# VH-VL binders against Probable pyridoxal 5'-phosphate synthase subunit pdx2 (pdx2): the designs that were tried, part 3

Target 1, 248 residues: Probable pyridoxal 5'-phosphate synthase subunit pdx2 (pdx2), of Dictyostelium discoideum (Social amoeba) (q54j48)
Amino acid sequence: MEELIEENNIKIGVLALQGGFKEHVEMVKSIKHCFSECENKYKYSIIVQEVKSVSDIKKLNPHGIILPGGESTSMAIIASSNNDGENIFTFLKEYIKQGNFIWGTCAGSIMLSNNVDGQKVGGQSLIGGLDVLISRNYFGRQIDSFETKINLNLKFSKNNNNSILLENFEAIFIRAPAILDVIDKENVEIIGEYIVTKKDGTKEKVITAVKQNNIIASVFHPELTNDNRFHQYFVQLVLNNHLIKIKI

## First folded at step 1 (VH-VL)

Design i2 (framework fv_ivicentamab_arm2)
Fold by ESMFold2-Fast, scan of step 1:
Structure i2 (fold): chain C 248 residues (1-248), chain A 117 residues (1-117), chain B 110 residues (1-110)
Amino acid sequence: as target 1 above (248 residues)
Amino acid sequence: EVQLVESGGGLVQPGGSLRLSCAASGFTVSSNYMNWVRQAPGKGLEWVSIIYSGGSTDYASWAKGRFTISRDNSKNTLYLQMNSLRAEDTAVYYCARDLEYWGFDYWGQGTLVTVSS
Amino acid sequence: AYDMTQSPSTLSASVGDRVTITCQASQSISSWLAWYQQKPGKAPKLLIHKASSLESGVPSRFKGSGSGTEFTLTISSLQPDDFATYYCQQGYSYSDVDYTFGGGTKVEIK
């Protein structure tokens, strides 16, 4: 019946191929507050589930999806599939076009990017949508991983300047990519930056997180820390989108 | 050899109930998504309900609260319990195996349900 | 819910004719469309899944094409066994209507 009461739930799917999905699920489950009073006001509950296929995503019908890092092995398996493995990328592209929110971390940020440095090898199926140039393993060889504290300027709406500054956010970089350039300078908003100090003392700035409408990308691993504020941010964006759709 | 055989259809009065069965052979019902689809005389196909491999279910909006899809894994059989039947429920009911949202590759022969006084 | 509109509702044709049936979705369904053939008194038979993938055992004269909102089923040289009703079906919806069928196209003898 169409008269069934709508549940006050926000559903988040975490793509559970390989590489950090369990930690993302646990971080979302740890969320007790949103950045506004809207969650307390409307009493929404957060439901998070692993998804491994298009059928899982359709069954859950999530309001937002997280694409974790560490997927290169899983991507090779999907690409070698002799069935419908590549369908998941086509489905996610349409999921994004329908206005649903998606967040890619590390390898997931690469999957969402329209331009990948050295990409013209032709074998990889990308989701796309995010108008940036991203480089694989930018921080890679000399230091495989490092931890630092960064400041993030969280963007909620392009129409209104209502941003939140996260100071001293713990960021873990593991063979991390870096966003080298913004292609669509009108629609891509920069959330995070990191200043690289070279041996000669000169400094270069790289981008570590961006938002383009309903697409979020980050190159660090917030799921490996005890700070769930970036997960809170993503869920808040999903909730705000849902509330707009139901005219609350 | 995949085969689906429906049974349990018949004449029932408005407000009555019927339970349809769909016996499967050549594959395992619990390993597949399974659907019920109906077709009123001279009309088109209309989706009724699905049971997912994990056991969760979904229904067409008009079927919610009146129809219940279920399965018995030990008997490899799919069921549709229909309550509060109306004249507009008169149709041939098919069970069908689902290619995980790509389409229905095997169908039963159908069983006729007639709701009339 | 995704509405599926088929045209024409009825089509008269002769053996050897090229027959074209169209199916339009109210919103994009990517390539998540199947085509079925149904003969009187029989269950539907899957012909094509994922818009263009021919099911095993289906004659090559059947061809599916399209993506997004517009889809076509073509029979290149109609045979006597092809006089039947054809249905399209979307499997993209993740609302409370998981599947929607088109209204059907009856292909009958001219």
Scores: ipSAE 0.000, ipTM 0.411, lowest interface PAE 17.5, mean pLDDT 80

Design i3 (framework fv_ivicentamab_arm2)
Fold by ESMFold2-Fast, scan of step 1:
Structure i3 (fold): chain C 248 residues (1-248), chain A 119 residues (1-119), chain B 110 residues (1-110)
Amino acid sequence: as target 1 above (248 residues)
Amino acid sequence: EVQLVESGGGLVQPGGSLRLSCAASGFTVSSNYMNWVRQAPGKGLEWVSIIYSGGSTDYASWAKGRFTISRDNSKNTLYLQMNSLRAEDTAVYYCARGDYSLWEAFDIWGQGTLVTVSS
Amino acid sequence: AYDMTQSPSTLSASVGDRVTITCQASQSISSWLAWYQQKPGKAPKLLIHKASSLESGVPSRFKGSGSGTEFTLTISSLQPDDFATYYCQQYYSSGSYDLTFGGGTKVEIK
């Protein structure tokens, strides 16, 4: 099975600069089944590997990349020191523009967002591409961390109307950001929402996960649970994109 | 049955080169994290190099530039090319598998091959 | 580099004794630590993965515990086959940070 495995691989890179990258890799490795019967795992092996430099990404040549949480400033400093002549965030901008899939979690979602609440000095996102307004400190002000169950509407294709509802999905929020608004309402699809009850009894709805074409963002930590279904979702999106590319 | 068998060890002069081989049976080298680990006589274990399932490589800082890890998937064999050898490179060299699910925790080891760097 | 300090370097014990070996990491490695057993003239054998996960075929008297920077390997009732050298290994980092082993603990007959 050596020849078959090497010929039919889906490669996922996990950015190993800071945050829960080992936990993300474990979740991808734990995937036994895809969401679609036509995407039988027997025909494609999933290879997942940590990457920490442009050289690592080029050697792996991944079909999709996961950007885990962590401090975005610390990640920027680490990335610039590990570029070997190329800034890793500049490389990722190009990687996304080429149509490759990327998923940012927690701090990763901030790095992918075009509009960050309170970011006026300099005004530049690290990677960008996602047309949302995100608040980096929304849940960290009053609550450092909490666990709750949320519903997720997984979106595969806007035209195909193929969606899957995950009810009572375990979500862990650690000093989490929140997506406050969608800027491009035509192309950004909402996957998850959460209702926050304020001290005055007022309820506010915030967005916890979105998809814009090949960019996925979530503000919770699915990698800290025993539920790999969100990782299955991302890998399925990557596989679908790969199959489209090889048939065109 | 899963097995690793090293070969290619021997006596080599300082400044010389040597290539070690590690033949795998019962599993596929390219589907796992393959490593070289060495042990100087009477001393502890020291990690040398890894080749990941995806083909990228990493090295101990002291090995970088002198040692090269590689694999031949058609022969299901792992290699370590060792250049500019020094007396302190004298050790038993083990190849070790990190099963894909176990990362760089080494569940299968070869018997080791002795490399002696001396005149 | 993540330095791994293992203690004691040698330990004398009798069959039936409870033996505890410690491993200290210079920085947090979460739970990414493995324990190995090595007998003279033989390759190491993996006992425990991910700090506390016992490998198939390893007797239940072996137990790993700890997270962050301090880890322990405990043998609850030492058997004759347990006289060996034990090594911890961090695999939180690799490459420029190097995978690192502890210095080893030799468990010998009292």
Scores: ipSAE 0.007, ipTM 0.467, lowest interface PAE 13.5, mean pLDDT 82

Design i4 (framework fv_ivicentamab_arm2)
Fold by ESMFold2-Fast, scan of step 1:
Structure i4 (fold): chain C 248 residues (1-248), chain A 118 residues (1-118), chain B 110 residues (1-110)
Amino acid sequence: as target 1 above (248 residues)
Amino acid sequence: EVQLVESGGGLVQPGGSLRLSCAASGFTVSSYYMNWVRQAPGKGLEWVSIIYSGGSTDYASWAKGRFTISRDNSKNTLYLQMNSLRAEDTAVYYCAREAYGYDSLDYWGQGTLVTVSS
Amino acid sequence: AYDMTQSPSTLSASVGDRVTITCQASQSISSWLAWYQQKPGKAPKLLIHKASSLESGVPSRFKGSGSGTEFTLTISSLQPDDFATYYCQQYDSYSTWDYTFGGGTKVEIK
């Protein structure tokens, strides 16, 4: 672990066990401007680091963690191998309960969801906390990968109505899950949606990104584009949370 | 009316090659995910390969490097090129279409028998 | 790929009997399971998709049920045309990029 200056740094950990972590690290490093507060009077710098173990997370002590997409089968195997008592998913459950921010993409969004289509509520969750119903491979092999433009309504706080609309955001979907329903409609805020045309010609609206307090989930891969605005959004949420904690 | 008709099977010696064809009618092959599935005599069904509507492909682990799935859109025909054939490849080979919106195989051809024997 | 265990391998039944075939996945596959019927010398025929959705033209005596790891195909009153081998198949949504079929259940005349 490198020495960090605590006063004016926001630290982001990227879980480096499953797919896409390098691209997430580079996207966070590419952030030169935030939406509003990165150039505020506190003059925070962004530090991002790969984390592979509970020890790495404890050393970094990150203000926020990104869970990239990857192989859900591999994640299940890792979750079952906790022989020294320091299981990383158990640690992340506590990390989230303490009010720290976490963002899961693709497989990461599945790991954070309480309700996976066809599984018992809470019974098969690797981490949990997000009260949505998610389908692992909603689009099936018929739509293995596609890129489209979506609008994202970025939510910062439930107690204020401030939101930022990102128009024409390029979203890449690779073997994508879909969020089918919001279970806790009071606390889960919808950020993105997409309309799917089914075999019978009917249309279904699916959810592509949500926020529940300190948990962010998305089913697309912003780390594979040249647009770092969703990463800016996550860092801004982390910074806002940090500023609240140090004042209170 | 949807129909799939396989051809190209036959007797081949170990190490030999065969190219199977699957002629489609009543729909456009390039608009669907297309699969090859095989069945050894007296045995169960075993998935071989898929070609996606976009043209990318995937294979069972034992088929990688030996088998190649392809299509000719102008002929509305699916192919399976089989190289380095082994006795264990002896089977009836079916082509099958995936239903749009779910990953089930809604139409199958009649099958073509491949026998690998000296 | 997820293992698909089908049981029994063979069952003997008479016309009018209720028969049940079970398919067990090694890991939860939600409802992403199809059932196929294969008669001797013929290609398989899709009966049921998404665990319980009956295909057009399939008689109502066929019923699929289950979710997660345990699935059943039930034929409520076996007819002569139903003597066949039945296969379950998991979709690729919860496994490596391989389809997996169950080993098959042969329903034969008692």
Scores: ipSAE 0.000, ipTM 0.395, lowest interface PAE 17.9, mean pLDDT 80

Design i5 (framework fv_ivicentamab_arm2)
Fold by ESMFold2-Fast, scan of step 1:
Structure i5 (fold): chain C 248 residues (1-248), chain A 119 residues (1-119), chain B 110 residues (1-110)
Amino acid sequence: as target 1 above (248 residues)
Amino acid sequence: EVQLVESGGGLVQPGGSLRLSCAASGFTVSSNYMNWVRQAPGKGLEWVSIIYSGGSTDYASWAKGRFTISRDNSKNTLYLQMNSLRAEDTAVYYCARDYGDFLTYFDYWGQGTLVTVSS
Amino acid sequence: AYDMTQSPSTLSASVGDRVTITCQASQSISSWLAWYQQKPGKAPKLLIHKASSLESGVPSRFKGSGSGTEFTLTISSLQPDDFATYYCQQGYYESGIDYTFGGGTKVEIK
């Protein structure tokens, strides 16, 4: 009578245009448990597949898509320099509008942002949708790469004050962007923050992960660690969305 | 500047079919998200279907399997094919433009075309 | 599907009055709500999107507010042109969930 069901499949697509997609596929495949909100209630199987075209996405019909890291400018050029590439960005914009879940990490977070600091009109192509101001090479200006532990406050529902604290999460920053500001403070929920100490001793707080409805963005590379908990979080959000559809 | 003109409405018997058209001017249908919304006489508004700029479609749960939204880019025209019509489908049918943002809302509407399902 | 409950279904008012229309969603829709005005025999006209963003050309006496599940449309100094039926519409899309309009509120001359 409930949301208890037999076995079901949750399909995740990983956009395989460049940078880090293989590591994301491996991380999703390594998931053995869901987070506490749905633990021990449902049985499901996770199917993950690389997608390189609109045709691949349509064949897989994924419940969620991951946009991995890489050079955002190179990714945009590759995607838009041919007919297939332009169609992919248009398709993803519609995929998001239809309520499907998407997660952009590092360069993917830039592609999903509506406002890129220092970028003029007519610059790099973006998918858009996320109401934040993002700086493309913020950590590269401060430090090329580093690894640190951060705390993440995982958000599952805007109406629910329940959240999961993910402590001592290993975060790798490689020429990483940083979210400088939230434009729509009502709809964007902050998941992670980090305090940067500049060379002059000044400290600045930057945002490292956010959720806006069905859009997830993070500026670090969880796929390069052995900690799949952020991938678990994304899959859990996708599963929750799927279960809501079944109830109706 | 922006105009939407519906046509194709009329009297049809239960179980019959009807095809509605919506001619657009002042913008390109294929570059926008387009919707059909209906209103039964004296009743409220009810969403029917959407076609996204890329050509994918969605339908109200009660319309799925009976109604098909489509467009002809060369004629800049939106269509709604309605099959297996019931008395409950009697309504004024509006075509409406979705702004194309991540929030769905309808910034331009046609005048509507009346569909009456009766003998 | 998300139920949108609009109240009252009808209200009577005089020119210069302040009127308030309420819209309740069965589940949170964030700020993804629009308001429309419809006059007899005419198509609806967009007034407000994203709960509180006034459309260009719409008088400032119209104000939208709210978020989550509770939304209101307020007309602060009712004019003769404002006697019409008003509808709210949820624009939050979840796969398999229909977009939904409220039942409407008819604003009539007292």
Scores: ipSAE 0.007, ipTM 0.438, lowest interface PAE 14.0, mean pLDDT 81

Design i6 (framework fv_ivicentamab_arm2)
Fold by ESMFold2-Fast, scan of step 1:
Parts: structure tokens; sequence; C-alpha cells
Structure i6 (fold): chain C 248 residues (1-248), chain A 122 residues (1-122), chain B 110 residues (1-110)
């Protein structure tokens, strides 16, 4: 959409290279209450569009971008190709560096991580920025896919006095990665955790969602449910960031 | 009136240091991507450095490690600290306003200061 | 690395002439190109952004066109105020060295 004339819009791009992007677009479009009926002091409208190239992102000029799940190798190959001389992963690195919000889910969470378990120098291309250690197919090694309810502690500020607990959030894991460790313990905030029972009966706690400043990562597929609350959370973070930036 | 005014230029010996200032009025520097661009006498324009609205920075490869861009939001002023100066750094230095943090396609320079001359000579 | 080549480096023209300046990028930059005018002893002034969008207050005789690797600035019916040096600039990359300017085209009076 080339219409950028409205002043009170929050624009969200969904990277439409592979996997779940259509479902993410529909989830963002389903966010009606908080931007239409509720007591939204700022009265912003949400615009969401698929983006497939740097040119698409520049045309939309989004305040936030969602990187959906999918086959991470295929996404990296597509993103490593130049479209009109433009490398999309290089562009996204700068987009994040500029303070724009980005949310990676499943394969997208891998693309945003600085440290991938077992990855050697010269391996698969990454966007980076998120200081965690992530395992690509942790849950697939244990189980192929499963559905469970988890609690998410949504972080709006570093001190936890302005956070929201989402209880019994339906989470779908499909050959999912897992965040094994936080490297930057000062700046990475844990949003979700899950206890895995291993084949030998031992239990291990893994991280399922984190926030580091303007980077959000989750290893489950919220776009495959009918619960748009995590999408609402992301859009709210984007709106908050936009309002802070235009006042300074 | 929306303006950028540079100062701090002058004559400096090779290996020396100099700090340039760029005072902004009519807008806030922290809301925009701010840039330094230079022009050697009789030559073309060359980009030096950027500070993003969020505070991160980037530099031309030849400037990295020698030049530091910064800002003071309370004074609404942009700075360029130049160290290990070379004769090739002799130029008029302009501060230039880029786009806002979320308007990537507005990263052209819509407002320029009048420039401050830096001469690096033995 | 995006190398920007302007041609010609200098041109002589008379008031009323149609002037054309070309800018070539070594790789595609889509439409992320700006044109600047610089008069002697003055700072550059933005004329056009995103290849063809006129800046507010710039006379309509200035027109930008092109995409990808080839771009043109056209001045229809040159006026006395238009004798200056013109620069193209790509802004399609945020990496170090990301903003590349052309070498400039000096428009001189005959």
Amino acid sequence: as target 1 above (248 residues)
Amino acid sequence: EVQLVESGGGLVQPGGSLRLSCAASGFTVSSNYMNWVRQAPGKGLEWVSIIYSGGSTDYASWAKGRFTISRDNSKNTLYLQMNSLRAEDTAVYYCARGGEYYLFDSWYFDLWGQGTLVTVSS
Amino acid sequence: AYDMTQSPSTLSASVGDRVTITCQASQSISSYLAWYQQKPGKAPKLLIHKASSLESGVPSRFKGSGSGTEFTLTISSLQPDDFATYYCQQYNSYSPGSYTFGGGTKVEIK
C-alpha cells in the first residue's frame, strides 16, 4: 500500500518469504478492540501488509516487523539474494539498529539470535541482535509437535511493575526451537518458560519467549490459534515505541 | 526557524584532534537520523557518519576508529570528535538532517548547516 | 559498494535551454536516490528525493526520473538561478559507506 498520508497509523510488516505469514496478517487484522472500541487515548489505526523484499518494506515504512515461522534455511536463502541490489537480512539488521521493533517466531526467533547451538562460523545466515543461545530443533528431538497451555509474563518495562500475565495461553509447538540460555542477563527479559520431561524422566526448564529492548522472540506458533493477545502485545510495544520517539 | 549551525572548525596539525559542534533549532536532533558530510576544497560530497534517533552510530570505513559522532539532547547539539587527523581530512564539514527513525525512505538530507572548515596542515 | 557516476562532469548552457544530467549506480538502488543543488560557497539544497519526488518550494522545471541503475535530472527552460553544481546521492544502504554521492555536474553559463 502506497497510502502513507494518514498521521495516526501504526504500520506492521509481515515478512512473507515462507511459513505462517498469512495467519500472522489475519491475527494482526483481528486486533479490533484496543484500537477501535477500547479507551485508546491515542486513537491509532493498525495497517498490516505482507512484505517480500526491501522495496516492499521501504514502501510500507513499517513501525514494526513480524518474522514468522517456517523453514529457516529456505528463508535464509531467499533473504540472502539481492532484490534490486538489496539484501533483506542486511536491511533488517539496520532496521533493528535504528530502534524499530521486530518479532521473530519459531524460525524467525533463530534468525534473530546471536548464538545458535552447534552452528559454526560460515554457517546459515542470521540477522542477529538477540543475545541468547538457541537450539534449532529442540522440541522435534523430543516430540514432533504438541499443544499446551503456558503462562506468559509480558514485559513493558524493565522493572516488572508494568507487566501483564497471560495465563493459560494456548501454545502450539511444531518442530520448535528452544532458547537454552540468556547471554546478556541484564538486558534480556524472559517472557515464557516451559518444563520439558526428557526420555530418561528428568525435567529441564527451557525458555519459550524473550524480549531484548526492541527484539521479541518466541518459539511457538501463536498465529495458528484464535488467541491474538501476543499479537496485541507486539503492536502495543510498537505503538509505545512510536509515541516515545515522536516526543523526543 | 529550522536551522543547523556548525562550529569548531579551524587549522590543526596532522595527528591532532578537533571537535565539531552542530547546534539545531526548530526541531530536536534525537528525533532524526543526524549525519556529518564533508567536502574537500573543489571536490564532491562524502558521507562521514550517522547517529540514529535511537542513539546507535555508523561510520564511513575510513572514519571508523578515528571519528566519533555524538549528541547532547539537553543542548540539542550534534558533535563530531575527530582524532588522528590527516591532510586528506581537510574539508568543509556539514551536519545534515536525515529522516525519522521509522521513515527509512526519508533518509535523504532535507536540511543542511552552512558548514565549518577544517584544515589539516603541517 | 555502490559507486555513483555522474555525467557530464561539466556542461555549458544558456538560459532557456533544456539540461539533462545522468547518474548511474553500480548496482540497483531501486528509487532511493536524491538530487542536490549546490551554489558556490553554499551548503547543498535538496531538490528531489526518491528519484522523482520534488521537495517543497522547488520549481516544477526540475524533474527527476529513473529507477534501478540509471537516473536523470532534467531542468526544462534553464533559469539564471540554476547555474550550480548538482549531485546525486543513493540512500539504499545503511552499512558504513552507505551514503554514496555522485562526482557532481557543474552547470555553467555559455
Scores: ipSAE 0.005, ipTM 0.410, lowest interface PAE 15.2, mean pLDDT 81

Design i7 (framework fv_ivicentamab_arm2)
Fold by ESMFold2-Fast, scan of step 1:
Structure i7 (fold): chain C 248 residues (1-248), chain A 121 residues (1-121), chain B 110 residues (1-110)
Amino acid sequence: as target 1 above (248 residues)
Amino acid sequence: EVQLVESGGGLVQPGGSLRLSCAASGFTVSSNYMNWVRQAPGKGLEWVSIIYSGGDTDYASWAKGRFTISRDNSKNTLYLQMNSLRAEDTAVYYCARVLDYDSSPYYMDVWGQGTLVTVSS
Amino acid sequence: AYDMTQSPSTLSASVGDRVTITCQASQSISSWLAWYQQKPGKAPKLLIHKASSLESGVPSRFKGSGSGTEFTLTISSLQPDDFATYYCQQYNSYSPGSYTFGGGTKVEIK
């Protein structure tokens, strides 16, 4: 038996089928520290890699996956093809059920939702798992694309009173969906909200980010800013989950 | 299968009013952006109006103040109320669904068959 | 509002010919352009979006290209079913005003 060399790494996959996957990869690479720590006493390093097939995901065996924004219908068509004899969305459903972490941004938040406003059985394919009602294209043309600062209440577990308030987080909304309601109010934690002012002057409150166990969803594009704190949050969640699994 | 069926077209006098309907099946109107597009006989396509999933609306400059787009979510139906009609409003009127998107702008993937509006003395 | 200039307004070609239709925007619209096919008496049908993305079920002989202000639709081997009028449409989310269509190109098979 030879002496085994073990590497302590947290592996993040970024689904590279559609949207801003390159920007997400660069944001994860830019992380120097996390809210508690990105490396524990064993000095875990962060590895991030693009994945575009079930084979890529199996080879990387990532602890967490980021599902970027893009055109959700195009993503669903691409993901519905049987790559290497396996459907990517079917694989991701099982990946999530096994307790691995996933974060969907913009289009990714739609793909992770169980309830899409107006969608019927036989409509666009979804990964599912997140118990929210999400509206595609909620923000109309006059508010389709905007940049603002929001406050985020970052929660690390549903039963933990330990939360971090991020003030003045730069958020970019581009043809953004909106989370209209939380279906499972016991398990879904609201991370972010935004008050939108419509053209007619009416104001509505929408949910912009949530966490349900190992599923995180946001409707804005943090990867298009210079602020990697939401990526830090996701990596911290992945690290915490890994440490629980190996009891460190 | 997703489908749009327009109705309500017909002959109307200049200065008159007409209401068009567009019945949707296989998807929900309130969850999508919906367009009205018209085409005068022998001419090209011309955008008229849009209603966004959140309920806000926009109009071509020449339509603003005369035309009103609306929807009835319980009937899954889109409407176009046309007032102060002119001879140049004579056209086939199509309703169209704006394809579901996330960070991309708007294009129309499903169109109805159209309904003819004739404005003449 | 962006002006969309489409050329030619009409063309006649034989089955098997390569056909090219041009669409020019008065200002940059990035890649936010769609192509539609309309047969006589029928509603328009989406062929291509985002300048070059072929709609599912559309034959591979249709190809879109271009960005910014100059765009083309190419039919590599014209078929009888391709008799139609073709329209480009800009949908730049940052453009002032409404959607703008080109004037159309009528393709007649000889």
Scores: ipSAE 0.000, ipTM 0.430, lowest interface PAE 14.6, mean pLDDT 81

Design i8 (framework fv_ivicentamab_arm2)
Fold by ESMFold2-Fast, scan of step 1:
Structure i8 (fold): chain C 248 residues (1-248), chain A 118 residues (1-118), chain B 110 residues (1-110)
Amino acid sequence: as target 1 above (248 residues)
Amino acid sequence: EVQLVESGGGLVQPGGSLRLSCAASGFTVSSNYMNWVRQAPGKGLEWVSIIYSGGSTDYASWAKGRFTISRDNSKNTLYLQMNSLRAEDTAVYYCAKDIYELGWFDYWGQGTLVTVSS
Amino acid sequence: AYDMTQSPSTLSASVGDRVTITCQASQSISSWLAWYQQKPGKAPKLLIHKASSLESGVPSRFKGSGSGTEFTLTISSLQPDDFATYYCQQYYSSGSYDLTFGGGTKVEIK
């Protein structure tokens, strides 16, 4: 048996440049119960803070970062500017490369994707790392939100045979992107899918959430519901990663 | 060694109040999710309440407004304040420690009997 | 909240028998189910977590199986110490802390 270690906290940063960052902060604060497929024996508390700059991220030193929705073009312009001599997108690329967890929702999922449908060479600055093809505003310039229930197959890094099925998960889509294809089929795991019925009556399956190692992406807005289970999932992944890094 | 010892049970009249205690040793109550679970004589187990490591609480729907879970970190003790007691609240009350904050219980106290009758 | 239906409520068996008890969830709880053993006058004792993971010190004759909505606890070659009441418990998150126990199965001497 491993030596018992008391850990004091898990720190989550929420990028507060635009979008639903306050709702994400409150969802993380509302986490009272964790589900997990591993026994960890560590004790922790969850600390969540807004971060707006590289300096904020360095001060918090978070174990994981949530990159909320919002207008991806505006977020890219803000993030590509030099704040205190450092570009936040460049910093996040290195943050991910170092094995830290990141979760992008809606516009955040676009910013994490390596391939954006219709993107020109030298266009929008992206964080990258996620090997998928994503389409901006796939659902046809809808200005009204819609809500549907989807099933999510939550994947954990510790054991690929252990997954949690969330049935009837409430998902809110607002000008939502869609993940059209997985480029790295070995490393990208599909968490959620949705079948779209097109105007001509044909059906197309699109991907609504994926995990690639330490990168999580979703195209819906769980922060706008009262269901914090996807936030619980992200925090659990961050905790699991933290425990793996601590060699006792 | 982990140990949980409940006390405070007894006979109380309908409409009365009672406070249960659960003294913990071998671990820190404030660092764990702590639960109360009850069992009516000859019946099954029923979850009552939880206090999370961060101090927030949740209750079974029938307990909301009548029961209050709390802790005293300096005494490493968990409490359940029970008000407006009814005959149907007659049960053995157990405190239980959540393992890894996942919702199954690795350690239970011996239980304390609460009898509500006139 | 997820209803947990446990059957049978009472079961008569002899030492050496194979005993099977079933627990049904009203909706899928994946593998998030624990089994407890309770002897008269005693607190419950954890036997199995995550549907099939045996606790340290629990005899190998106890086996949990199942996922989704149907779960089974099997006791092979029943021993005298196994005459007790057994409870299943779900701990699948639904956005709030909503633990639910089954009604219990009492295993009695035939």
Scores: ipSAE 0.000, ipTM 0.394, lowest interface PAE 18.6, mean pLDDT 80

